# VHH binders against Probable tRNA-dihydrouridine synthase (dus): the designs that were tried, part 5

Target 1, 316 residues: Probable tRNA-dihydrouridine synthase (dus), of Aquifex aeolicus (o67533)
Amino acid sequence: MNFKKGEVILAPMASYTHSAFRRLCRRLGADRTYTELISAVGVLRNGIPMKLAYFTEEERPIHIQVFGSNPEEIAQASVVIAKELKPDFIDINFGCSVPKVLRNKAAGYMLQCPPLMGEVVKETVEALKPYGIPVSAKIRLGFEKDEVERIVEELQKAGVSLIAIHARTAKQGFSGKALWHRIKEAKKVASVPIIGSGDVKSWRDIERMFEETECDGVMVGRAALSNPWIFKEFKEKRDIEVGLKERMDFILEELSMMTEYMSREKACAEIKSQIVQILKGVPNSRELKTYIVHAENCKELVKRIEEAKERELLYA

## First folded at step 1 (VHH)

Design c8 (framework vhh_8pnl_2)
Fold by ESMFold2-Fast, scan of step 1:
Structure c8 (fold): chain B 316 residues (1-316), chain A 119 residues (1-119)
Amino acid sequence: as target 1 above (316 residues)
Amino acid sequence: QGQLVESGGGLVQPGGSLRLSCADAGSIFSSYAMAWYRQAPGKERELVARISSGGSTNYADFVKGRFTISRDNAKSTLYLQMNSLKPEDTAMYYCAVDLGYEWSPYDYWGQGTRVTVSA
């Protein structure tokens, strides 16, 4: 197993944590990355979605995240991925709680059935033995009721090697406060490393999560979108002031990397989410944000990004 | 973790038209179904229209025949053409990705664009 106590990790975020963003966060000090979620049924019907599954060696250790409702399908899809791509981990996502997800008995529904979560993990662990690839899980405290100790015990009995816990129930979504003390309680029954997640907004919050929960790793989600330098801040124990020019340079480098696994036109359309997020870290950026994302083609988008770099003094 | 940026809202008189746009800057646009939702003050968010990755559409009864959902996968943009607008259509309009499994109002919503239908 290739996990080191004290790791700070980039959380999987659909639409954001594709290869380019993962690579840039690794360069800024993230210790580990996860792909965006990949449908097990989708892999079995249509093959591996390379737009989601593409990665480079600099992103290692890498977890390829899979989700589904059926233990056999998740295990079969995991084997397909393991054989072709040889990730460091297959990660199983047990999140989401909206009515549509519950009707399909996937993700959040499974939090109501810890033994079924155990079956999914056990089937996947056994199927992956020939490939030597361990299984991790990303969970919440429970569906509606907090039963994180039971969930952790079922998963580790099934052979999971690593668990990341978002310290909210599925029904909470992102409402209320993440209950960090519940990560500490889960750690007491764990025989595998526990990664804490939820309400990490600054590098000081990363330190506090380690101190308060005694977890083995900390996962940073939304805060990394507006401030990917949070990983470097943590390693150096200091606040880093990042100007508009440096943020736009980050975007241009990300855009260039995206063309390795998608067309330039597609990359220009898809980078707009990253621009919206990275500008949230810049005061009084509403008009600039609107101006850039309304670019109708790739040439116009790049021009507007370059204009933003030159207008830093005028904007500020 | 919002991944969608809505635009095109505004103030219009009854009977007028608006076209809403939703720019998806993530890798997900062409692979999944997309939807428009709306929320008026004091009410729950309700589905307005949905379009599959293959282009099949579904509409709420209260907009059928008046609104048209469409997508441009090359531009990673979702549209809602709103015709014959009524005061009852006044709401914040939200774009959303329908993953079937990883759907969450907090994870996969844009910030919304406001539509006001009044004199």
Scores: ipSAE 0.000, ipTM 0.186, lowest interface PAE 14.7, mean pLDDT 84

Design c9 (framework vhh_8pnl_2)
Fold by ESMFold2-Fast, scan of step 1:
Structure c9 (fold): chain B 316 residues (1-316), chain A 121 residues (1-121)
Amino acid sequence: as target 1 above (316 residues)
Amino acid sequence: QGQLVESGGGLVQPGGSLRLSCADAGFTFSSYYMAWYRQAPGKERELVARITSGGSTNYADFVKGRFTISRDNAKSTLYLQMNSLKPEDTAMYYCAREYDTYPSWGQYDYWGQGTRVTVSA
C-alpha cells in the first residue's frame, strides 16, 4: 500500500500485462504493476475474470484496474474484487478510448465530465473503506480538450490516492507527441502522487521525465514490451545488450508461468503477440518472427523458439 | 526524528513584507514536500503554499502573486516571502513536512510550533 517517490512502473496494456509478464518485469526492477482493464459490469454479471485478475504475491504492489460508465457499478465491482483478492489498490481507468469503450460511454469517454469522474472515485473510495484499500486513477489530459488541472482537482477532492497521467488527450490516442509539460503543470495542483506516462522509450527517457515533469513516478508502456530490461537499465544506469537467446529464454519462462492461470494451448496462442513485440529489438528478425508465430501447435512453437536460441549460439 | 522550527513572524503594517523561515533539524529535508499553513483566530488551519522536493510550487488563490515559497536543501530550510501584507493575513503560520508513506501523501505530519504574523497599525 506504500508508494515511494521515484518508482518506475509497468503500465497496464490489454493482451500483454497478465501475471507472467508483470512478474518478470518486477524481477527486472519494476516497482509496481497494474492488471489489464477489467469491466465492472462483467464482474457483476459473470464474476471476477481470473485470467485478468490473477496475481501472485511477487507482483505486489498490484493495482487491479476496473472500468465502467456508472459510479455504483464500478464501486460494487471494486468491493467484489477487494473482498476476494485484496489488491494493494483498485485503479479506475479513465484513459482507454477504443471504439467499443467509447460506445459504452466508459473509461476515456468520462473525461468529458470531470464531476462524474469525481463521483465514480468518491463512491468507490467510500465503498472500499471497510477493506482499507485505496483508489488510484489512470487518466489522460482530457477527452478532446486538455483540462488536466480540473480533472486532477476533482479526483483528489473525491479522495483518490494516486493519479497516473498519460500526457495525451483521449482523442489523440497514440498520435502526436506526449505533452510532458502538462504533467508538470498538473503536478502543481496535485495533493497526491502523480505518475507520468507517454513516450517513454528508453531508460534515459525515464530520467528525463522525472527531471522535466517533477512527477513522483514514471510509467513505462509499449517500450517495456520490446525491452522489459528497461527497468533494470534504469536501476543500473546503463544500456543492456539483450541477444536473441536471452529474449527467447524470457519468452519460454513467461510461457511456463502463463500455464498457472490458463491452459498450455491458450498460453501458446497468446504468447505469439509477446514474441512479435520482444523481437522488435532484433535486426533482420521479420522472417524469424513469421517462422515462430506460424507454428500450428504448442509443441512446434516451443521447438521453433528453441531453434532460435541455438541459431544465435552458432552465429554469435 | 527532527523538529521544525519556524521564525520570522512579527507585527507589520499593511503593505509591508516579512520573510518566514522553517529550519528542519532532521536529515531528510531534501526528499520531502514542504508546506506553509496558517490559522487565523476562529478559523481552521488552511494551506498557504506548497513546494515539492524538486522545487515546483503551488499557492492558495488568496496569496498568489504576493507570497513566494522557496527551499534551500543544503541548509534544510523552507522560506515564505510575504509581500503586500493585508490585515486578513494575520494568523499563526505553520511549517509542515509531508508524510513519507503513501496513502498519507498530501497530508502533513511534522509541524512546527508556529510563528505569529500580525498585520495592523
Scores: ipSAE 0.000, ipTM 0.102, lowest interface PAE 22.1, mean pLDDT 86

Design d1 (framework vhh_7z1x_3)
Fold by ESMFold2-Fast, scan of step 1:
Structure d1 (fold): chain B 316 residues (1-316), chain A 123 residues (1-123)
Amino acid sequence: as target 1 above (316 residues)
Amino acid sequence: QVQLVETGGGLVQPGGSLRLSCTASGFTFSSYAMNWVRQAPGKGLEWLSGISGSGGSTSYADSVKGRFTISRDNAKNTLYLQMNSLQPDDTAVYFCAKDRYYDSSGYYEFDYWGQGTQVTVSS
């Protein structure tokens, strides 16, 4: 299989983990990336959303995430994507199917979520068999109740090849602490690789998650937005101090790459949220962030970013 | 700090209409899909509708399709649910939920929830 034990992975994050950011994180040592979430119904009605699905060979292994309300739609959309784009994995985000199925059988009936999650995976695995593309799943511990062992067992029975677990329930959101011991317990019943996720804030947290949970891979989310060097820090086992010039160079390279799959105007608008994230923790960054993000056009934006590089000494 | 505050619930007669609002703060509202979820007395959570960050894509549960309309005003950081042709089985606590992602999915990976607003449909 194309998964190696010990991988450190960039988590999918809306508005941030498009192709350019995934490529830059790969260059910094991320082993695997995921696209932003793609609607199965949207694919079937309007075709593949290339802004979300666009990827280059240097992003491989790449998982294209899909979601939908029923097994047949997810399977059909996955085939469309597999045939046209040939990703390394189709990933099913189970946040999409469980509530929609429950409401469709609401009339006094409570559907069992894990068996239905298994049905979604089984239909997608069978549909993708001619294309040789495996299915991964991205899950939480459960919706409201922690049912992670049952979920893992149903997904394995259905033919899933890899499972990433955010160690919180869906109802919990990002509140409280990620329950890393539950990843360890899920790993005990797992016959496929398990990727742990939740509360990874530093390269030392990556090491601790491997050690404490015995998972096969670790997924880094929000921490990678302010510190994409976390992947390099982990590979080199050291803290890397990144100055303003290096952060601005990262942004300029990302902006350049974004123009491969979107207009320059759209790229300049969208990169502003990334600038806010990468400048976290930089002294005097509030005024600098405000100055840069209020640029009215691409020429002004690039000019202000270049000025920030020149003024590193003033913000040290 | 992220906050979601629902308003607009109340008592309505069958066939009536109601408009729910959800005011968001503490995050970049236009960067995330938003969802409406309800919980009827003695039942579990039921996803109703989702809307993408831009408002360009919407999705609906079969139980409410054609009767409910989701919309958003990104300038006001406000999510809406227009509910028409209300039925007694629409009685529930209605929650505003922030999606983890930009695209509307109707899925359970919501990272923040409001406190809920009660809607009662009774004659």
Scores: ipSAE 0.000, ipTM 0.201, lowest interface PAE 16.2, mean pLDDT 83

Design d10 (framework vhh_7z1x_3)
Fold by ESMFold2-Fast, scan of step 1:
Structure d10 (fold): chain B 316 residues (1-316), chain A 123 residues (1-123)
Amino acid sequence: as target 1 above (316 residues)
Amino acid sequence: QVQLVETGGGLVQPGGSLRLSCTASGFTFSSYSMNWVRQAPGKGLEWLSGISSSGSYISYADSVKGRFTISRDNAKNTLYLQMNSLQPDDTAVYFCARDYSPWLRDEYGMDVWGQGTQVTVSS
């Protein structure tokens, strides 16, 4: 198993945590990354979606995250991925509860039946034995009812190697407060490493989560989109002041990397949401965000990003 | 050749029962969640029930909950709908439909449909 106690990890976030962003966060001190969620049925029907599954050695350790509604589908898709890509882990998503996923009785919906979650993990573990690839799971406290101890116990019995817990129920989504004390309680029944997640907004929150929950790793989600330097801040135990030039340089590097696995036109369209995120908290940046996002083509987008770098003194 | 074929429809009196079957061919049936959907004369499609690929997770529309039971036999590539306490308002063409992955496309939807089987509830 290649996990070290004290790791700080980039959370999987659909539409954001593709290869380029994962690589840049690794360079900034993230210890581990996860792909965006990949449909087991999609893999079995159409092959591996390389836009989602593409990774480089720089991103290791890498978890390729799979979701589905059926143990056999998830196990079969995991074997296809393991054979072709040889990730460090296959991760099973049991936390996503968007309406489309719930209609398919997949991912977070499965929190309603911990024995079925165990069946998914058990079959995937058994199927992956010839490839030597361990299974991790990303869960919530439960679907509507908090039953995290039962969930952890079922997954461990099934052979899971690592569990990440978002300290909310699926029904809560992102509403309310993440219940960090429940991660501590889950840790008491855990025989595998536990990664805590939820409401990590600063590098000091990473420290507090380790101290308050006794978890083995901390996963950073939304805060990393506006501040990918949070990983470096944690490693160096200091606030890092990142100017507009450094933020725009990050975006240009990300854009360049994205062209390895998607067309330039697609990369330029998709990077706009990352630009909106990275400029959050930059004073007087609303007009700048709008200006950049309204670029009509890739050439204009790059030009506007370069112009933004020249305004560092005004939007530091 | 991917196909779904419904059977078991017919004429039944109010309060009666029918069992619909849907036989799948040309794909791995056990890898897909399945649905029952109906269309009454002159009305739109109404989703009735869904079942996960393993059969472990089942859901029903409020209009049929407690009266209809969805089930599947993956060894036989067959989906079932047991309909009890039938009412005149249950008169419709009944379709079985295969779920599609929400993440392969940005849409959740049903991509393979049967031809439908007519159910008429009348005295």
Scores: ipSAE 0.000, ipTM 0.119, lowest interface PAE 19.4, mean pLDDT 86

Design d11 (framework vhh_7z1x_3)
Fold by ESMFold2-Fast, scan of step 1:
Structure d11 (fold): chain B 316 residues (1-316), chain A 121 residues (1-121)
Amino acid sequence: as target 1 above (316 residues)
Amino acid sequence: QVQLVETGGGLVQPGGSLRLSCTASGFTFSSYEMNWVRQAPGKGLEWLSGISRSGSTISYADSVKGRFTISRDNAKNTLYLQMNSLQPDDTAVYFCATDYRSYPYDEFDYWGQGTQVTVSS
């Protein structure tokens, strides 16, 4: 298995962690990446959504994340993906609990029935055996009740190779504090690597999670959106001050890479959310942020990004 | 900080009515679709109803269609569920929920703490 103890990993985040962002985080020192979540039913009906599933070799090790409500459908979709794209892992999402997935009893809804989660994993592991592709799972502590030890045990018995745990219940969403001690307790019953997640806001938090939980890897989510340099900071054990020019250069490189798997028009529309996120790392950037994201077309967007780079030089 | 707080639950006799409220804070309520979901004792979650940002598009699960009415007041950041002709099978904890993907801010999905509804004689 290609997992190394001590990895720091970019979390899957819908609308943000497409190929371009994953590639750039890998270059900054992320050890592993995950795609955004892909509907198993969607794959079976319409084929693989390449906007979500597209990846390059520099993103490896890569987990293609799938979700669904039915063990057979998840296993079948996983085989389709495995044959076509040969990812390092198929990852099963058991963490997302937005109302639209609840309507389909999918993803995080399944945390309410650990035996069904085990059935999903077991069928997917069996179906992927001829292709030699292991299965990982991304879970929460439980849906409403914290039952993480039971969930971990069911998944291990089913043949899962790696588990990432967001240290909140699905019902909490992102409210309250991530309960890191529960990752430590889950690690005690684990026979597979455990990746900790939740409330990692700085490179020092990555160190603290390893120390406090004894997990095998740490997954960084939202903090990487405003500070993708967090991976480099961790590896170098230092704070890196990133100016406006460097942040805008990051966005321009990301935009360029996005055109490999989507139209330029679509890329210019979708990059705006990442511009807002990366500018969260810049104090007093409200007016600049508003100016850039109100660009009416690609030419204007790129022009406003270039102007932002020049403003930093004027203040030097 | 995003918060959803449900109120209005309680004990009611079969055939009775209750009105649930969900007060939202910490996000732009008017920008997001809102939903009601419930969990009966020993059962999984059941999605009941959804309402669009403006309130113009509404949908219901078959189990509650014609008996429950969803509405919202964006000025008060409040979601409502009017429940009529209540039956013992409606006994559950009721939650409001949003598909809050906070562009231009952080992404998250949020649920309230729930309010207990018991339909019994």
Scores: ipSAE 0.007, ipTM 0.402, lowest interface PAE 9.2, mean pLDDT 87

Design d2 (framework vhh_7z1x_3)
Fold by ESMFold2-Fast, scan of step 1:
Structure d2 (fold): chain B 316 residues (1-316), chain A 124 residues (1-124)
Amino acid sequence: as target 1 above (316 residues)
Amino acid sequence: QVQLVETGGGLVQPGGSLRLSCTASGFTFSDYYMNWVRQAPGKGLEWLSGISSSGSTISYADSVKGRFTISRDNAKNTLYLQMNSLQPDDTAVYFCARGPYDFWSGYYTPFDYWGQGTQVTVSS
């Protein structure tokens, strides 16, 4: 199977983990990437949303995430994606709090019924057999009740090849502490690789998650937005001091890559949220952050980013 | 530490009204899109309404359009849901949740923080 024990993985994060960011994290040592969420019914009605589904060979192995309410729709959309894009995995996201879809027995509702989660996986696995593309699942510990062992058992019985677990219930969102010991307990009943996720804030947390949970991979989310170098830090087992120039160079490269799948104007508007995130790693950057993100057009944005690079020697 | 706390639930007669409040702490409330979500006994989560950070963009589920009104007071870090013409099938636990929602693209982000919920029971 296309998975190596010890992988460190970029988590899917809506609005942030599009192709450009995934490629840059791969270059920094991420072993695997996931697309942002793609609606199964959206694919079947309107075609594949290329802004979300676009990827390059550099991003492989790549998981394309699908969500939906009907096993048949998820399986059908997965086949459409598999034929067109040939990802390494189709990932079924059961951890998403998608409100309208949840009302129609999807995502969090399915977490309340592990046999239904199993049916979704089973139909998708069977539909994808002619294409040779395995299915992974991204889950939480449960909806309100922690029942991760039951969920893992149903998914692996259905033919899932890989499971990523965010160590919180759906109801918790990101509140409280991620319960890493529950990943360890889930691993005891697993016959497939388990990827741990939740509260990974530093490269030492990646190492600690491997040690404490015995999981086969670690998924890094929010920490990678302010510090995409976390992957390189883990591979090299050292803290990397990343200056303002390097952070701005990262943004300029990302912006350039974004124009492959969106207009330059749209890319300049959307990159602003990532500039806010990456500058969280820079002390005394509030005024600089405000200055850059208030650029009124693309030309001004690039100019302000270039000015920021020249200030490397002048920050605190 | 991020917290969302819902209040204002209770027992109400069919056709009655309730106003729910959600008090936010531990983050800059005015920077976030906010939502109301409910869960009826034996059913999944149902998204009801969302409101942009400034309050200028508001969306409703068809089941509550014309009956419920979402609003926010950024000075008080508080989200509100005014519920009118309540029906027995509005009986549920009501949650406030933080997170962006893009209706037009069908692009959803997982809600990253939830309140503990407040029980609303509509019964004679």
Scores: ipSAE 0.000, ipTM 0.173, lowest interface PAE 14.1, mean pLDDT 84

Design d3 (framework vhh_7z1x_3)
Fold by ESMFold2-Fast, scan of step 1:
Structure d3 (fold): chain B 316 residues (1-316), chain A 120 residues (1-120)
Amino acid sequence: as target 1 above (316 residues)
Amino acid sequence: QVQLVETGGGLVQPGGSLRLSCTASGFTFDDYAMNWVRQAPGKGLEWLSGISWDSGSISYADSVKGRFTISRDNAKNTLYLQMNSLQPDDTAVYFCAKDRGYSYGPLDYWGQGTQVTVSS
């Protein structure tokens, strides 16, 4: 299988995990990456959204994540993607629970009908056979009711090769605590690798998730946005202190890479949300953060980032 | 340039056997996974079986599991498909296909195909 037990993986996060960020996390020790979620209907009507789907060989193994509400449409969109981009996996998103997605009966809404989830996976697996590309699924414990064992069973029967479980229900969103013991219970009925996800906040939490759940991989989401060094920390088993200069250098490298698949103007606008995230690890950075993100154009943004680097050198 | 040449197809009675061969040239054969794919009349492509570069990983579609056996001879740059207990529903054009990688990935080169007809 294209999966090694013990992998630590960068989670798909809309607006954040485009190619540049995935590449930088790979360099820091992430073993596997996922694209942001891509609409199956969008692919079929408008073609592949290259801003979301663009990737380089450095990002492999790469999962291109799709979502929709209809098995035939998801399968057909997956074939289009497989034929043009040749990812390591097509991933089906059954976890997204934002209101617009739920209103369209897509992604996380489908957790209400595990047999339909099975039909989606089965049709996608069969359609992708000529391309030799396996199917993975990203799920939650259930919609409102936790029925993760039933969901895992239906997906395995359908031919899924790998399952990532965010240990919350869809209706919970991010509220409450992730129920790690439910990943352990799901692992007991699994015949495919299980990736645990939810409330991984430090490299020690990665170790704890492996130990407590016995999962085969651990997926890191929001914690990687403020601390992409979490992957390196895990590999080296140590805390890494990252100063303002190193954080700003990370942003400048990311910005440079983003221009491979978007205009410089769009890259400068998009990077601002990532600057907000990476500065969460810097004490007393609220005013600096505001100063940087209020830059009116790319030249001013880069100038303010360079000024931030010099600020740290005054205290070093 | 990459070339894949299939042989061994033909007409066979239900319950019979055939062995397909695919001779590869133009690339380092033992660096890549190889696959068999078929297309029945009026239907789309169906992946049947794959074998890794070193024969260490082999997979089959449920429709042929237990009846078909994939193998390779890296010294001869040749891929094989042994087909037993053939059924009328196995009537199709059979393609040898090169994987882009060692054990997973898209199929980047295809042979011309060989016709297998299972009929009384």
Scores: ipSAE 0.000, ipTM 0.107, lowest interface PAE 21.9, mean pLDDT 87

Design d4 (framework vhh_7z1x_3)
Fold by ESMFold2-Fast, scan of step 1:
Parts: C-alpha cells; structure tokens; sequence
Structure d4 (fold): chain B 316 residues (1-316), chain A 121 residues (1-121)
C-alpha cells in the first residue's frame, strides 16, 4: 500500500482513537490513522467490535490494530476484519504492556520472543494475500532488553510492510525519555518505512524527530488529545491559538459523530475523558473541566459545554 | 441508565489512609471489569487499578503498587479502593470506571462523577 515519506500519523490510543476522533484529526491534517487495539480472540468469539473497528472513507488510510498471543488466532481474526471492512492495513500491536495484557501473554509480552513476533506477522501476511491488504506492526525497543534491530529484522523477514517504533522498552512504560537515537539505528537496518514515536509533544518535536532519527513518518499520541490542531500546525509550520469556543465545537462535533457507532448515552459518558484532554493548556480551566466532567447525563453535559462556549463569547 | 457514584474522599495527612467506594446501578455489575482512575490538578487521567468481574484478578499501576488495594462486593454492586501510605502526589479527583469488555487494555464506557482526595498537612 502507499506510504509517503514525511507522513504525520495519529497513534492508536485505547478509549480515544475511535472513528470520530480519527476523522477530525484527518480533517486537521493527520495523514494516517489507527484504530484502538482489538482482541483477536474477541473477534473470533464475538465478531468484529464495531465500536472499535467502525471507520469511514474520510479516515483512510486506516490501520485496524489487532493483538493477541497466538499467530493462528491473529491471522484468522485479521482475515475476518479484512474480508468485511477492507482496511488499508492490518496493524499488529506488539507494544501494549499494561498488566492485563501481559497476564494474557499478548502484545508487548511477545517482545520477549522476536521469532514468535515473526511467526505472527508471517501467518497474517500469508492469510491476507487473497485480500491484498498489507501488514504493519507497532513495537517498542524490546521488553526489558533493547533489541530493536533484531525485532525489525524478524518482522521484515516475515513480510511486514511498515513498522512504528515507540522508542522505549515495555519495562519502561512511560518512564524516562524516549530514546530517539534508537529509532535512527533501527532505520539504518530497515528495508521498510519506519515511523518514530515517543515524546512528541509539539509540532516542532515532529520536525525534530524527522531531523534527529531520519525516520519516514512520525506518530503523535497523547499530544494530539490535548491539541488535535498539532497536525495543522505541522503542515502550516506555525502555532495555532485555539480558544475555548473552538475546543467545545470540536467536542460537540465529535460527540455527534460518535452516535454513528455507539449509543448517545455511551458517547456522552466516553467523551468526558476527551474533554479533560482538550481543555489542557486553557488558562483557568481546572474548575471548568471538573464542572463539565461531573455532568450526570447527556442533556446536562451538552448544557455545560454550551455554557463554556458562551463564556468565551462574554470575553470577546 | 448506568450510574457510578463515588464516596469516601476527603482531606488526609501524608502517611494516612482512605477507603473509596463506588456504587453501581443500571447494569449487571458482576459482568464487568471495574477500574479506578484519577486526575491530579493540571494533569491528565491516570489509570490506577483494575479488577476482574469475580475479583479473582487485579492489576495496578506501578505508582500505587503495594499502597492501594482494589476490591469489590458483587452482592452490593460496590467497588472499593483501599489507599494506604498516602502522599501529597496522590491529591486528585478519583473516578470509578466501567471497562467496555472489548479489549484487554483498560477502556472505559461509563464513569462516575469522581470524589476529591486531598493529601496535605
């Protein structure tokens, strides 16, 4: 599939990167998006979770991210998804290391065995050939031991088309600094595009990651939650001042779009975490965040969002 | 209508203890993993702990391991967080949250209103 050097990409983030948020980031200049991680065994038992897998043409190119512990199950689930939804890529998550995932020996746990990661990719690539859908992988530098070159080599041998690297080990979680120089070293041995990830907090960090690592793409995670305009800032090479009214309009549009794939009540409950994120960096917004998040129902939530927009107008 | 209501927050001195409760209604509580999440002043949401539907499995963020204990009483539709050895950095609004059940990483479809915990002398 097509990948263009210099792409800036919305990272997969559980609870956040559902269809509505991906669409809005695409409109703001993100070049590519990823779904939240989807359990392979869950797909095989219960069918495709449309709350996670739902996407529109506006979100393309889209990677549907799967995870599991067993090569055959990941390959079979990928075929189910590919046949029904025709994503641009199936992405295999080898980076998630939260305790629940590790206990099931899935995702980031598999970084302990690069040959097994290769088997997962190889079986998925072979299973998807009839559908013409390539496989990408999202990895970390290793589990405890940094062995990113070995991991990249195994994945390339297996037929992976694209690799995104969070420049930390699984053991690090989010502690310490992302080791950007390790992305540069991985790029030197790579025969496929490498996407850098970790500690990208501003559009200038996107530029710096390209310059320092020579990676082919940059993936933006949590910074996009508080500033989805980061993609537009990067494209236009300027800081964009976004006021409270514009941030609340973003939330209302996102909430409306969420009702395409979940109930309005679930959408109103789930969007509260995104409201908290988007209000970061707004002066004197602590009380406002608390006020909005504490809305007891959807009607009250929308009312409190509308009040926030009116407060912006009162200061104009 | 799904509802989650937290209680038990308050002011406590460093080294003190609090027990938070979350009462659930409007769904089959025993069928869901439940979680505790907090938000410190000026910071993002931080997942703290999760508990399986039966209580047989628990998980914790490294920042609270050994200090906090999650538990549940399915007969009472109540989730608990026992917080020991509280530190000023534990000052936050604490939320209980229901896991969607679609993924192994915590992902939340319903949240409580939160309860304020302040750790200061």
Amino acid sequence: as target 1 above (316 residues)
Amino acid sequence: QVQLVETGGGLVQPGGSLRLSCTASGFTFSSYWMNWVRQAPGKGLEWLSGISYSGGSTSYADSVKGRFTISRDNAKNTLYLQMNSLQPDDTAVYFCARDEGYRYEPSFDYWGQGTQVTVSS
Scores: ipSAE 0.000, ipTM 0.151, lowest interface PAE 11.6, mean pLDDT 88

